# VHH binders against Bifunctional adenosine 5'-phosphosulfate phosphorylase/adenylylsulfatase HINT4 (HINT4), part 1

No score or structure here was measured in a lab: all are predicted.

Target 1, 146 residues: Bifunctional adenosine 5'-phosphosulfate phosphorylase/adenylylsulfatase HINT4 (HINT4), of Arabidopsis thaliana (Mouse-ear cress) (q84vv6)
Amino acid sequence: MAGVNQACIFCEIVRNPTTTRLLHTDEKVIAFQDIKPAAQRHYLVIPKEHIPTVNDLQRRDEDYSLVRHMLSVGQQLLQKDAPQSIHRFGFHQPPFNSVDHLHLHCFALPYVPRWKAIKYKSLGPLGGFIEAETLLEKIRPLLSKV
Unless a header shows other numbers, all headers, positions and changes below count from the first letter of the chain; Kabat numbers aren't used for antibody chains.
ipSAE, averaged over its two directions, is called F for ESMFold2-Fast, E for ESMFold2 and O for OpenDDE. V2 adds 0.75 times the mean of E and O to 0.25 times the DockQ between the complexes of E and O.
[cut] marks letters that were taken out.
The coordinates of atoms that the task and the answers printed are left out; those that the model quotes come from them. Centres of patches stay.

## First folded at step 3 (VHH; framework vhh_sonelokimab_d1)

Design K01 (from S04a with R53W E100L)
Fold by ESMFold2-Fast, scan of step 3:
Structure K01 (fold): chain B 146 residues (1-146), chain A 124 residues (1-124)
Amino acid sequence: as target 1 above (146 residues)
Amino acid sequence: DVQLVESGGGLVQPGGSLRLSCAASGLTFSSYTVGWFRQAPGKEREFIGAISWSGGSTYYAVSEKGRFTISRDNSKNTLYLQMNSLRPEDTAVYYCAADLGYDYGTWETDYDYWGQGTLVTVSS
């Protein structure tokens, strides 16, 4: 039903958020604090629709708009809650995501404790963490011409 | 609450095999990364490997020599560690652990729930 997976913990939070305090909710996404924060502020923004990973995103308006909206929500929350901090936004690429439901990490740096920085390091061709802006460039739709 | 209970430990001859089980209660099968650790007498606790409940990702410590395999049965809410070609240096208390975090890293992750452990003794 509309990409909802019964076995997915994030789909469960979407259906019944009473176990999780929501920082944001709208028609397409919800945001909440990571249960095991890696920084002073560590928020997750997820689509209500079940999209498993960044590899399921294509160069199309719908996907680009969704990721852009997720980033916008994360940026607004951190600007409100941690305006003096450096902010970082990105996704774990498979196989390094434990939950197969697309989720944007939003950090107010520094990482706490410092060693948690390694969880969110890009591994180059091997994948790892991808910055949100880098993902947006990769899925940018082709512009139409007349 | 969350509870993890290990079973299957015991005395095994060198070269033998053993399968450990970890039964979980108070958690859903899609909510946790679960892993195996061991602690030998007089040594620090060491990470063996982990498996995510979603995506089926499995990660093993580089010190493991391909003798150990982690698997899960979500219908039984049970985690397994298959140990083959056991050596005296594998003698340890084996623990299962569950991580509340939503991400599975390339190194040992912080685990939040721990079982009581099961003793494996490899000796002739």
Scores: ipSAE 0.015, ipTM 0.355, lowest interface PAE 7.1, mean pLDDT 80

Design K04 (from S04a with S31I Y102F)
Fold by ESMFold2-Fast, scan of step 3:
Structure K04 (fold): chain B 146 residues (1-146), chain A 124 residues (1-124)
Amino acid sequence: as target 1 above (146 residues)
Amino acid sequence: DVQLVESGGGLVQPGGSLRLSCAASGLTFSIYTVGWFRQAPGKEREFIGAISRSGGSTYYAVSEKGRFTISRDNSKNTLYLQMNSLRPEDTAVYYCAADEGFDYGTWETDYDYWGQGTLVTVSS
């Protein structure tokens, strides 16, 4: 399915996590600090499997569980590191993703400098940045037991 | 020793087309988001557009959308800017730039490596 791509920088980080400021690793995901933080805290949570974009996610238990787990990891990290800050979690939707490997942005606000907020603006139905909770609603399995 | 070298600039008539190239040495483009900027005399650098590491996604400034196309060939370590329907207002020095960040850079301060620029003059 979604394999490890040697031309992908995040697949390379999965193979060699010592190249990054590692915050979390488990069987499914790895979390690390963004190399150019756009906020007081800026973490990325990525699946170890190569999934290019949010458009490659389907209404399936596996996809839903993965995104939910990514969000949980990001929430735990920011609650630990910046409990007093407002937290924001989301994904760039194509064409705004500059790395074609699914990655959740986890922010402890404010943005630094503040005008970087423009990069992470949601345009609603027109696209742009999508909140993690909004994505979860879109990929919720039709036969969910919740 | 990192170098980005732009080429393909020159004099072109209004309505004409040019294709600019940017070749990298000492730096592998596939691990960078790369983009194009331009600077007219006496003005600050203006963002034109950027292309993702894989080449699968592009992001353009609104004013350039539709006339300019960015592409890359990672096997040749080269970035391209195709410019169509050129206007006198497009006269500027064009720069290629590389950004190691994981989001598209749209400000010159986002970019880590820069070429020396190539002059494009659009005139009768």
Scores: ipSAE 0.422, ipTM 0.710, lowest interface PAE 2.4, mean pLDDT 86

Design K08 (from S04a with Y59W T106Y)
Fold by ESMFold2-Fast, scan of step 3:
Structure K08 (fold): chain B 146 residues (1-146), chain A 124 residues (1-124)
Amino acid sequence: as target 1 above (146 residues)
Amino acid sequence: DVQLVESGGGLVQPGGSLRLSCAASGLTFSSYTVGWFRQAPGKEREFIGAISRSGGSTWYAVSEKGRFTISRDNSKNTLYLQMNSLRPEDTAVYYCAADEGYDYGYWETDYDYWGQGTLVTVSS
């Protein structure tokens, strides 16, 4: 509702991470472990700026660079912490986002327990989970003639 | 100590409607994803739907989408389930549940706190 301030737990972590151990922090993003890991490693990378969902991203340099940076941070963390595991990176698409603050899921597979894989399944044109690289293709900046 | 208390269950005829409520004490819903499950006699507990911390996102089991609507009132710290076009197969104990996780909860094992349930009987 316009004019109503809704609590955002990730904005709170950005402002005051006293109860959350940060795996990474820089000017634009922070990273931390999911409170209920769905895999041997399950990290979240979030922008410090409040962006609610993937649908709020546009085909522009600022958005593209942000998502690429988020992916890069997630890749570096998992390469350091789980170099022998298969890694997967992606986002839930609405309505499957329980926190309305953009967050990249970074998994070192397998899922634990294994049936949690169903929560991260792509549903094709119906939505579901979207791989980070697929999202980057969708928001690639449009070419201009000059 | 955490308590979730469901209310609003009862006997209703097929085609009827009910609104269930869940009131929390010892926790604030803004810190939790909250959802509804049901369990019919002799069956496993089934997911109905859930609502995000902010109330901005809702997700449902496919069979319940369109007949059931989840909402919440922040000022009352209360969760609701509006049930329309009820069928005999909707007869079950309905449970409120809270999940502290950041991901969408779909299974019973995703949820941390549970109410004791309210019985809904759909019968002529």
Scores: ipSAE 0.470, ipTM 0.731, lowest interface PAE 2.2, mean pLDDT 87

Design K09 (from S04a with A50S W107Y)
Fold by ESMFold2-Fast, scan of step 3:
Structure K09 (fold): chain B 146 residues (1-146), chain A 124 residues (1-124)
Amino acid sequence: as target 1 above (146 residues)
Amino acid sequence: DVQLVESGGGLVQPGGSLRLSCAASGLTFSSYTVGWFRQAPGKEREFIGSISRSGGSTYYAVSEKGRFTISRDNSKNTLYLQMNSLRPEDTAVYYCAADEGYDYGTYETDYDYWGQGTLVTVSS
């Protein structure tokens, strides 16, 4: 099995953040600005653990708590940096992800330029961009006691 | 210091197939989303498709879906474009490009590094 190990740029940022200014760091996640912002504010929140996509998340407390925590971090950052803007939070579903490491997009709207809105369009059950709240409902634990 | 070099272009008959390669030096492809563009004489540069850093996700322009396949080999620092069922209107200079951005790029301005291009001529 002489497979090629794929590099992950977000795992690199977790290991060596010197090239990236972190907006947030804790035991589970880090947050930073997208290198090519698509909106007035465009932040990414990623888990330190390598989770490739939303399809790798299951209906269990651990996964639900992680995504909820990611959303809370993104909401806190945009509330501080852009409290008067409309905020949007979500994930690309495959095949629309260019980095195979779970990352929450946090936008202070409007999109810049405006046509970038198409990249973040939700297609409902057909895929595309999934709102964070929609993903949380999808992975809600069946026996959660809240 | 950064160089992308396309190869595999040439003359091919309608209905034929061709595989293009793009080799990178001075950068590591696994840190980039990479893609293919083409430009026919007197026309604007057109996006063909892109492939994610890991190769796990590919995005194609609607017009090319089904005829063209993009793949990559990060261990060889190489990007490929497999072109099938070629038509005279596919005649163009084909460019590979690398995007350091974390979302897939579809516009020329999304890409940071470009090759010099390889000519594909589809003619009887």
Scores: ipSAE 0.319, ipTM 0.628, lowest interface PAE 2.9, mean pLDDT 85

Design K10 (from S04a with S31R E108P)
Fold by ESMFold2-Fast, scan of step 3:
Structure K10 (fold): chain B 146 residues (1-146), chain A 124 residues (1-124)
Amino acid sequence: as target 1 above (146 residues)
Amino acid sequence: DVQLVESGGGLVQPGGSLRLSCAASGLTFSRYTVGWFRQAPGKEREFIGAISRSGGSTYYAVSEKGRFTISRDNSKNTLYLQMNSLRPEDTAVYYCAADEGYDYGTWPTDYDYWGQGTLVTVSS
């Protein structure tokens, strides 16, 4: 655990944002601008808890609620800052994530420069980028209907 | 002052292997995604692959995924490229690069710091 948390740059931002301006903070998540924005707006929403990747999420209420909350925060920020832009939300799946701390990418399109769209392309069976709504469907808890 | 210094280039025969090193100084190496690029004469600089801050994840250009392996040693501030089954088409100047960005960079403009390059010649 200590090895994972101490080597993580996002865990460090959670503990001490220092030069990172937070766009949002609450008990579960923080949000900030990507250090190298790939679009007109490029925000990251991360959990304060260290969760390495989307593969560490399970079909359970806690995980589903966390991802929904992350998406909600990202949607609210982009609606405030770029209401007329097309918005896109998603995650890099391993091995394509360069930081092993779960982070939702929130884009106000277009991508800048346009070729950066390739970084955030779904690769089908190979994985790549997964849309937030697709991930939510994948981790949806089993529910009893009455 | 940030400096990246490549070493290990040279002449190698087709089918041979070569290990390149990149020594970093003037930065906190563990805070950077680092990668390898190459440039053949008259061609653009192309991405080979990159490795995450911790070394737990690697991302390769599709064309190089079986023959080349990237690793890093944060205690030595060093990045490595293991090159196997070398071909004359691999002849190029090989560059080490560092990226503070949180996504894998695949284009030269994604990277903040660059080495001077080391020449690899694959010839009989």
Scores: ipSAE 0.458, ipTM 0.721, lowest interface PAE 2.3, mean pLDDT 87

Design K12 (from S04a with S31L G105S)
Fold by ESMFold2-Fast, scan of step 3:
Structure K12 (fold): chain B 146 residues (1-146), chain A 124 residues (1-124)
Amino acid sequence: as target 1 above (146 residues)
Amino acid sequence: DVQLVESGGGLVQPGGSLRLSCAASGLTFSLYTVGWFRQAPGKEREFIGAISRSGGSTYYAVSEKGRFTISRDNSKNTLYLQMNSLRPEDTAVYYCAADEGYDYSTWETDYDYWGQGTLVTVSS
């Protein structure tokens, strides 16, 4: 195919976070502030593994544990930094994501400006924004029968 | 310094086609969500559509879906708008815009860099 696309920006941050202030880093994920915060606090939690979208997640223990861990990290960060705010966690579903690397949005509400709320709404059958808890239910694996 | 320059505008007859280009300089093109807006005389600027950083997905305003196609070539730092079945109401100045944000936006105020615009006139 003509024209090689640039490497994923989130993969670059994972490899060399030199100028990006990381709010969290561990073996599986990193967290940092969105470049254009849509709320007083707007954090992103991303896996170090390149997973393009929520559609690439399956009902399996590995994927479920990863998303649960991402949510846990986001919850811990917002509880520390904005304990009095209402928190919201979720993902843009294709085609609404622009960076094809899975990223959990973590908001300390309200949105700034308030009209940005519409950007992060669920669009029903079309998809749109999906709450992290809703995604976890969709990818929940079957429990062991042992 | 970031610069976006639109080209390809002009006078076309109803039913005609036109391809607009937007050449970017002073930036790594693949690090931006880029889109097209237009503004007709006496009207507000309206969103046409946007394309993801990789070019793998596009999002269009409902009214333009099917007649207009957005594509990009990151190796050439160029954004395109293919316009088919043009109508007199498509007469407007067409702007390309770049958004450093990681998500699509239809909001004019979310875009960081704008071209100067190219005029498209659809008239018999």
Scores: ipSAE 0.414, ipTM 0.710, lowest interface PAE 2.6, mean pLDDT 85

Design K13 (from S04a with S54T T109E)
Fold by ESMFold2-Fast, scan of step 3:
Structure K13 (fold): chain B 146 residues (1-146), chain A 124 residues (1-124)
Amino acid sequence: as target 1 above (146 residues)
Amino acid sequence: DVQLVESGGGLVQPGGSLRLSCAASGLTFSSYTVGWFRQAPGKEREFIGAISRTGGSTYYAVSEKGRFTISRDNSKNTLYLQMNSLRPEDTAVYYCAADEGYDYGTWEEDYDYWGQGTLVTVSS
């Protein structure tokens, strides 16, 4: 189980998947429902490799392809489970994430309760929540063909 | 049965320091984000800050301006709040709370387990 960290709760889910109902699993990522859903649907997509935060991603094809794949998995799951809902995908930027293992939030809106929208708001220059498409633009390699 | 028990509250002079502790039984703190709230009489509970499962990151309310530091010792199943440069406005009952969620909770409703509180009085 290369790339797992024993101190990390998401590495523990990767290591012992039978304790968590997986919505998706492949060579690179797993997906499961957030333990405290903040919306009609609230899924997390995580890499099996322990990557702590969005700040650990670089403008290179490997990182770009991983995040794009995570987004694709989240989009596919919400299209299956909540096709009529508005979908939102993004990451908490440090220091706002309490689990230092990269995880994409996948929401089928509306937020429940409605005031949870504030928790996932972008803080502009201060950071906060970053949309997955915005992150992809930031880490896009110059010479990558997508 | 889950219990969180705060200790270390008391009377301090303005400019003084206190260290609060929160001991857990019936749950393993390493599986929870844990944090501190406070409540002055007649007011809502106010978020102070929280610390990740591993202790690798912390999130504080900006109003505290580095006067308060949260730490944890998972081997002792204990959470701490170090309070420095205390002001009369810091007078409140201080609560520890545990959240099984994967992102920082900043509202009372985000937290699953609560202690009974410990009173901190900052007065001459």
Scores: ipSAE 0.476, ipTM 0.735, lowest interface PAE 2.3, mean pLDDT 87

Design K15 (from S04a with S57Y G101A)
Fold by ESMFold2-Fast, scan of step 3:
Parts: sequence; structure tokens; C-alpha cells
Structure K15 (fold): chain B 146 residues (1-146), chain A 124 residues (1-124)
Amino acid sequence: as target 1 above (146 residues)
Amino acid sequence: DVQLVESGGGLVQPGGSLRLSCAASGLTFSSYTVGWFRQAPGKEREFIGAISRSGGYTYYAVSEKGRFTISRDNSKNTLYLQMNSLRPEDTAVYYCAADEAYDYGTWETDYDYWGQGTLVTVSS
């Protein structure tokens, strides 16, 4: 049953970014512009480790810290490159994501063209786009005291 | 430079089956979310189903579930639609489409590339 039906383009970018200009790189994540930008600025922040989707994240410190760090990187990049724009950050939830490698969308609005906003619309509890802050609340670890 | 070409349409009796193909040139389907749509005369275009670029997730419109199956062969750069138990109401021009975006917020809208369509007629 082998078949390479699930090639991960983002893992390839992590290993060989030759065709992709990196906006940020550190030990955990890289950031680059989406291949088909849907807004004035459209950046992606991805972990170097392959995590397929938001559904693979759990309520634990490691996952929460990773998503928070991804958001921080996206916020810093858009503050530098588009400080006067309204910024939006979020993830597509399965099955609506096109790439099964966790990636944060970072937008400097407006969407271009305007109707592309529908691609990033939340479908509520049924899925679609989820805001980064909403995801962080969903995966927030339980408080522990010693 | 990018072209999608559908084939396999034709006349079929109610209860019959057809398999449609979509061949791409100027793009590689393994890097795209690809799907099928149809449009009957005087009606709006209707989404049938799609396969995600990554993960191989297949999403179908609820009304078509069980009768239609979408598959792709990345080595041949070809997308397929297997249609079974066809009804007169399935008579339409069938289109394949490809979406270049990394993500897709809704499977039914905003595809980047479209074929010219192939006619399927279901009648006695």
C-alpha cells in the first residue's frame, strides 16, 4: 500500500528553502510568504517538526508554547512590514487545510481580492478557519499547583 | 499555459455508470487541491467533491455521497470522477477545477483553474 500520496511541501521547504525566501528562522519555526497571497501581506509560520494539523495539538505546555511562539513570530513580522494595517492570525482546520503540516496564516488586511475572505471564514464548531487566540484558549493547559 | 481538459462524458441510461477524467498541463495536481463541479441548463453550478493537495482528504457534497467517487493518479497527473447509479437529474456539464492556495477555507468556492467541461446526459 505504499504510494506517496501525501508529500509534504512544507517539510521540503524546511530542508531545502532554495525556492522560498525565509522571513524568519529559529530552532522551532520558519516563516515565509504564502505562494498565492490572499491579502496585502500573507505570511505562513510553520514548525520545523512535522505536526499535521491543529487536531494533533493537545492541552500541554509544549503545544501551547509552540503555538504562542508561532503567533509571536507572525505578529513581529507584520508589525515590522505592515505596522499600519489590521492584522489577522489563524489556522485552517481539517479537512479544509490544503497542506497537512501545521501552519499559521498571518494577514495584513485587506484581503485581495476582497472575496478571498470567504476562504478564511470560520464555520463555527464544524470547522473552517480558527483564530490563533481561539486555538490557544482551546489548548490551554490545566493549572497545576505544588 | 495552464489547461485542464475533461473527458469521458456521453449518453448513458438511468442506473448506468460513467468515469470522467481530467488531465492537466502546465500544473502538477499533487501540488493542488482538485475537485469536480457540475452545471445543468438553467441551474447554478453545483459542487460535487474535492481531494486535498496534502493528506489525500476527500470531501463530498452530502447529496452525492455514496454514488460518486473522486480519485487521482499523481504519476499520470490525472483526476477521476466515478459516477454510479446515474439518474436523469445528473444530466449536466461536468467541470474539473484546481486550487493553488496552501489552504482552502471552503471546498466549494474560489478555485483558480477550470476546465471547459464535458457533457453527461442521463436519459432513456
Scores: ipSAE 0.000, ipTM 0.157, lowest interface PAE 13.2, mean pLDDT 78

Design K16 (from S04a with G55S T106D)
Fold by ESMFold2-Fast, scan of step 3:
Structure K16 (fold): chain B 146 residues (1-146), chain A 124 residues (1-124)
Amino acid sequence: as target 1 above (146 residues)
Amino acid sequence: DVQLVESGGGLVQPGGSLRLSCAASGLTFSSYTVGWFRQAPGKEREFIGAISRSSGSTYYAVSEKGRFTISRDNSKNTLYLQMNSLRPEDTAVYYCAADEGYDYGDWETDYDYWGQGTLVTVSS
């Protein structure tokens, strides 16, 4: 199966979705609750295709559309499940991710307990947690022009 | 039901070496972030090192200077800690641990499964 890594825990969920309660599934992505939630709501949106990290994304339409779709799914789920909460969306940049399968963190704040906020601290373009909107700007396709 | 079993501890002379093993049943180490901790009498539990589930990347807290090396054999579902140039200060109970969290960010806390520990005593 091209795009599915059998050694990866998230590829395993994609292959055997009955092992995990899915909050969303479509042609490109699935969404489910993090097994160790760091906030009142903590969802993950992952592509069915095995993409290891944010560093594997390029400024091209396919990658941009995928991340935008992941964000849209996460936003729709949290708007349904926690409309009164402040929502935050982002990715751990390597080496801080513990699963090498691209996954969007979707939080309904506050973090629980509060100290878990440090795990998701952004260091801007130089590293750490990157917010989904920031990643989208970074991978926005460029007009081919001199 | 998950069990982690450490082995390889014992009495060793200063300057000696030990290889600790941790065998898992009820889980597959390649699907978990797994690590080693130690606790000396009267002291808090201390993180030594860990291996990321997917990338196999290693992170060390206390043994960065090369005396201790963590490794994993996925075919045997076994985690190892190679300990060289042992000192009396290394005397402790050594624990292996597994974290089922998908994206940890913090290598040192909130492990879900723990072994019973194996005692390493470095001669006086």
Scores: ipSAE 0.014, ipTM 0.382, lowest interface PAE 6.9, mean pLDDT 82

Design K18 (from S04a with S52T E100V)
Fold by ESMFold2-Fast, scan of step 3:
Structure K18 (fold): chain B 146 residues (1-146), chain A 124 residues (1-124)
Amino acid sequence: as target 1 above (146 residues)
Amino acid sequence: DVQLVESGGGLVQPGGSLRLSCAASGLTFSSYTVGWFRQAPGKEREFIGAITRSGGSTYYAVSEKGRFTISRDNSKNTLYLQMNSLRPEDTAVYYCAADVGYDYGTWETDYDYWGQGTLVTVSS
């Protein structure tokens, strides 16, 4: 379809996976290293489906399961590659994302350089970075138990 | 080779307006987060603002009250900074910059490619 995902760099990676070294691929998501790592390890997990931002997620099983799966993939990768490091997982909320395709940041700390911590700070009501577990609580389906 | 070239600077009276342009060669702006910085004489570089890859949204640091507007024309591979209601305090060298990163950069060190700068002097 003309236009919907033509300018999206992550949709391009999904279409042409040979252009990027993938750390993980399955039916729903792919994972790869951030082009400009901000930590000892900095991975991105993205859905193959084009979902622009965290604001496009709803309280429904499909969205909750997707984010849960994204987090699980990120956790497994960092446990494999950096088991002794402290791990952090989250999303930039608009307008702080330059790419309008949902992407989970997976960090093996420390941040490199150290001041990169500021870029990934939660700004409370102003938004900023939201932790994956916090997002999961917000989109948890109303009738689901745990 | 990558080159960013700023133009449109010059002398302007307080209250005046200027539009700065930044033309890119050797890179396509749609693949980069692009933005503007300025540096007053003897001071560090200050972030002005950035525009998303698609041009759909902007983030501003120093354009309080909407005096400065960032826009882009991807067909011309050009970035713009519209400056209105200029003040003597706006006197600086203005730089365009491009960042390959996927999120907004607000630090000088976040940006990979830089123009040579264009001087804006607001006086009298």
Scores: ipSAE 0.324, ipTM 0.642, lowest interface PAE 3.0, mean pLDDT 84

Design K19 (from S04a with R53W T106Y)
Fold by ESMFold2-Fast, scan of step 3:
Structure K19 (fold): chain B 146 residues (1-146), chain A 124 residues (1-124)
Amino acid sequence: as target 1 above (146 residues)
Amino acid sequence: DVQLVESGGGLVQPGGSLRLSCAASGLTFSSYTVGWFRQAPGKEREFIGAISWSGGSTYYAVSEKGRFTISRDNSKNTLYLQMNSLRPEDTAVYYCAADEGYDYGYWETDYDYWGQGTLVTVSS
């Protein structure tokens, strides 16, 4: 499908945000609460365009700007709703994502219950959860070579 | 009224294969992460693996990689577990489970709906 996958739940929320209360919407992204919060606050920021996973992002200005914007939206929401909490932002790397639509997890810690932390643990070179800032460094556009 | 019904269990000899099925009703199957757990006598329920909403992504417990394959058919509201090279240690009740969350569930407490289980016995 051009631009939108009809079988994707997040694409459906973008088209028909009926029972999903949006915390943010703009031209590029929407934000809403995770259906099963794993922390005191657990928000998702997703692009309106269907991008399946972090592996579909390239070192280019468009992708970098999108992820940076997603992070900015998540940071603004948590600063408003949980300013005294420690905040954490990141993505599941395949195969650990269960919905194939790019989504930034935004947490106001602590995790609830505390063992939910294991779902969002970075496994270093083995993958797992990737912090948003680490992903931004990975997809940072390379300097143009003369 | 949500129901998950496992089938395909039975007695099999070591080295044999079995294919388990889980038929789902009363839910929008394509909107659930679904997975398999098993419980051997006297042991805790253990996670085998799970498959994403679309079937495009699958996660397995490290101990079961290579021998077991999870797949789903959303048009039939059915989840499958293909088990190969079965060992006596695989003897257990196998459970189908559904999780409406957007993340994979690794613990039984992550899952919202459960089948009643199907017994797999691997013995000579």
Scores: ipSAE 0.399, ipTM 0.701, lowest interface PAE 2.6, mean pLDDT 87

Design K21 (from S04a with S31Y E108P)
Fold by ESMFold2-Fast, scan of step 3:
Structure K21 (fold): chain B 146 residues (1-146), chain A 124 residues (1-124)
Amino acid sequence: as target 1 above (146 residues)
Amino acid sequence: DVQLVESGGGLVQPGGSLRLSCAASGLTFSYYTVGWFRQAPGKEREFIGAISRSGGSTYYAVSEKGRFTISRDNSKNTLYLQMNSLRPEDTAVYYCAADEGYDYGTWPTDYDYWGQGTLVTVSS
């Protein structure tokens, strides 16, 4: 609501990274393990900039480059830590996101326990979990590119 | 020491409404996903719904959507459940719960902190 300050746990991790072991940090993103892993490996890649959800991303070079960079970081981490596993990358679409700060889920499968798969199920055009590659196609710039 | 205390339960007739509250102490509410569960006699605890940390998103069990509304006031460390068009099958002990996880919990084992429960009885 207008005029209400929101606390954001991921913004707090960005401000005070010593409270969380970072797997990666650069000028735009940080990566860390999910506090309640849903798979053999479960990493999160988040932008340092507060972007609430995938719905706040538009078909712009800036947004496209950010998501592509997030995916690249996640892919590099899982290739290093779980090269033999099947990897999956994606985002919760509202209302399925509990934290209103954009975060890429990076899984080395299998899901643990197995029924956690339902939390990360895509509902197609109806919403749910969106694969990172599908999001990139959705926000691919139409007219502008450097 | 974390405590969640539910209030607002009682006896109500079918078709009536109740508003439940859950007051939190010992935790900063805005850093938790919070939700409501209920347990009828002889049954397991079942998920009703949850609300995101900011209050911007809610997730409901399919059967309860439209009759029940979850809201929160982080400045008061309080969670609410508005229950409308109550039915005899809604009779249960209602629990509030807090989850420090970053995804919505839908199973009791996903939640870290629990209230003691408040009884809601729907009968004529």
Scores: ipSAE 0.484, ipTM 0.728, lowest interface PAE 2.0, mean pLDDT 86

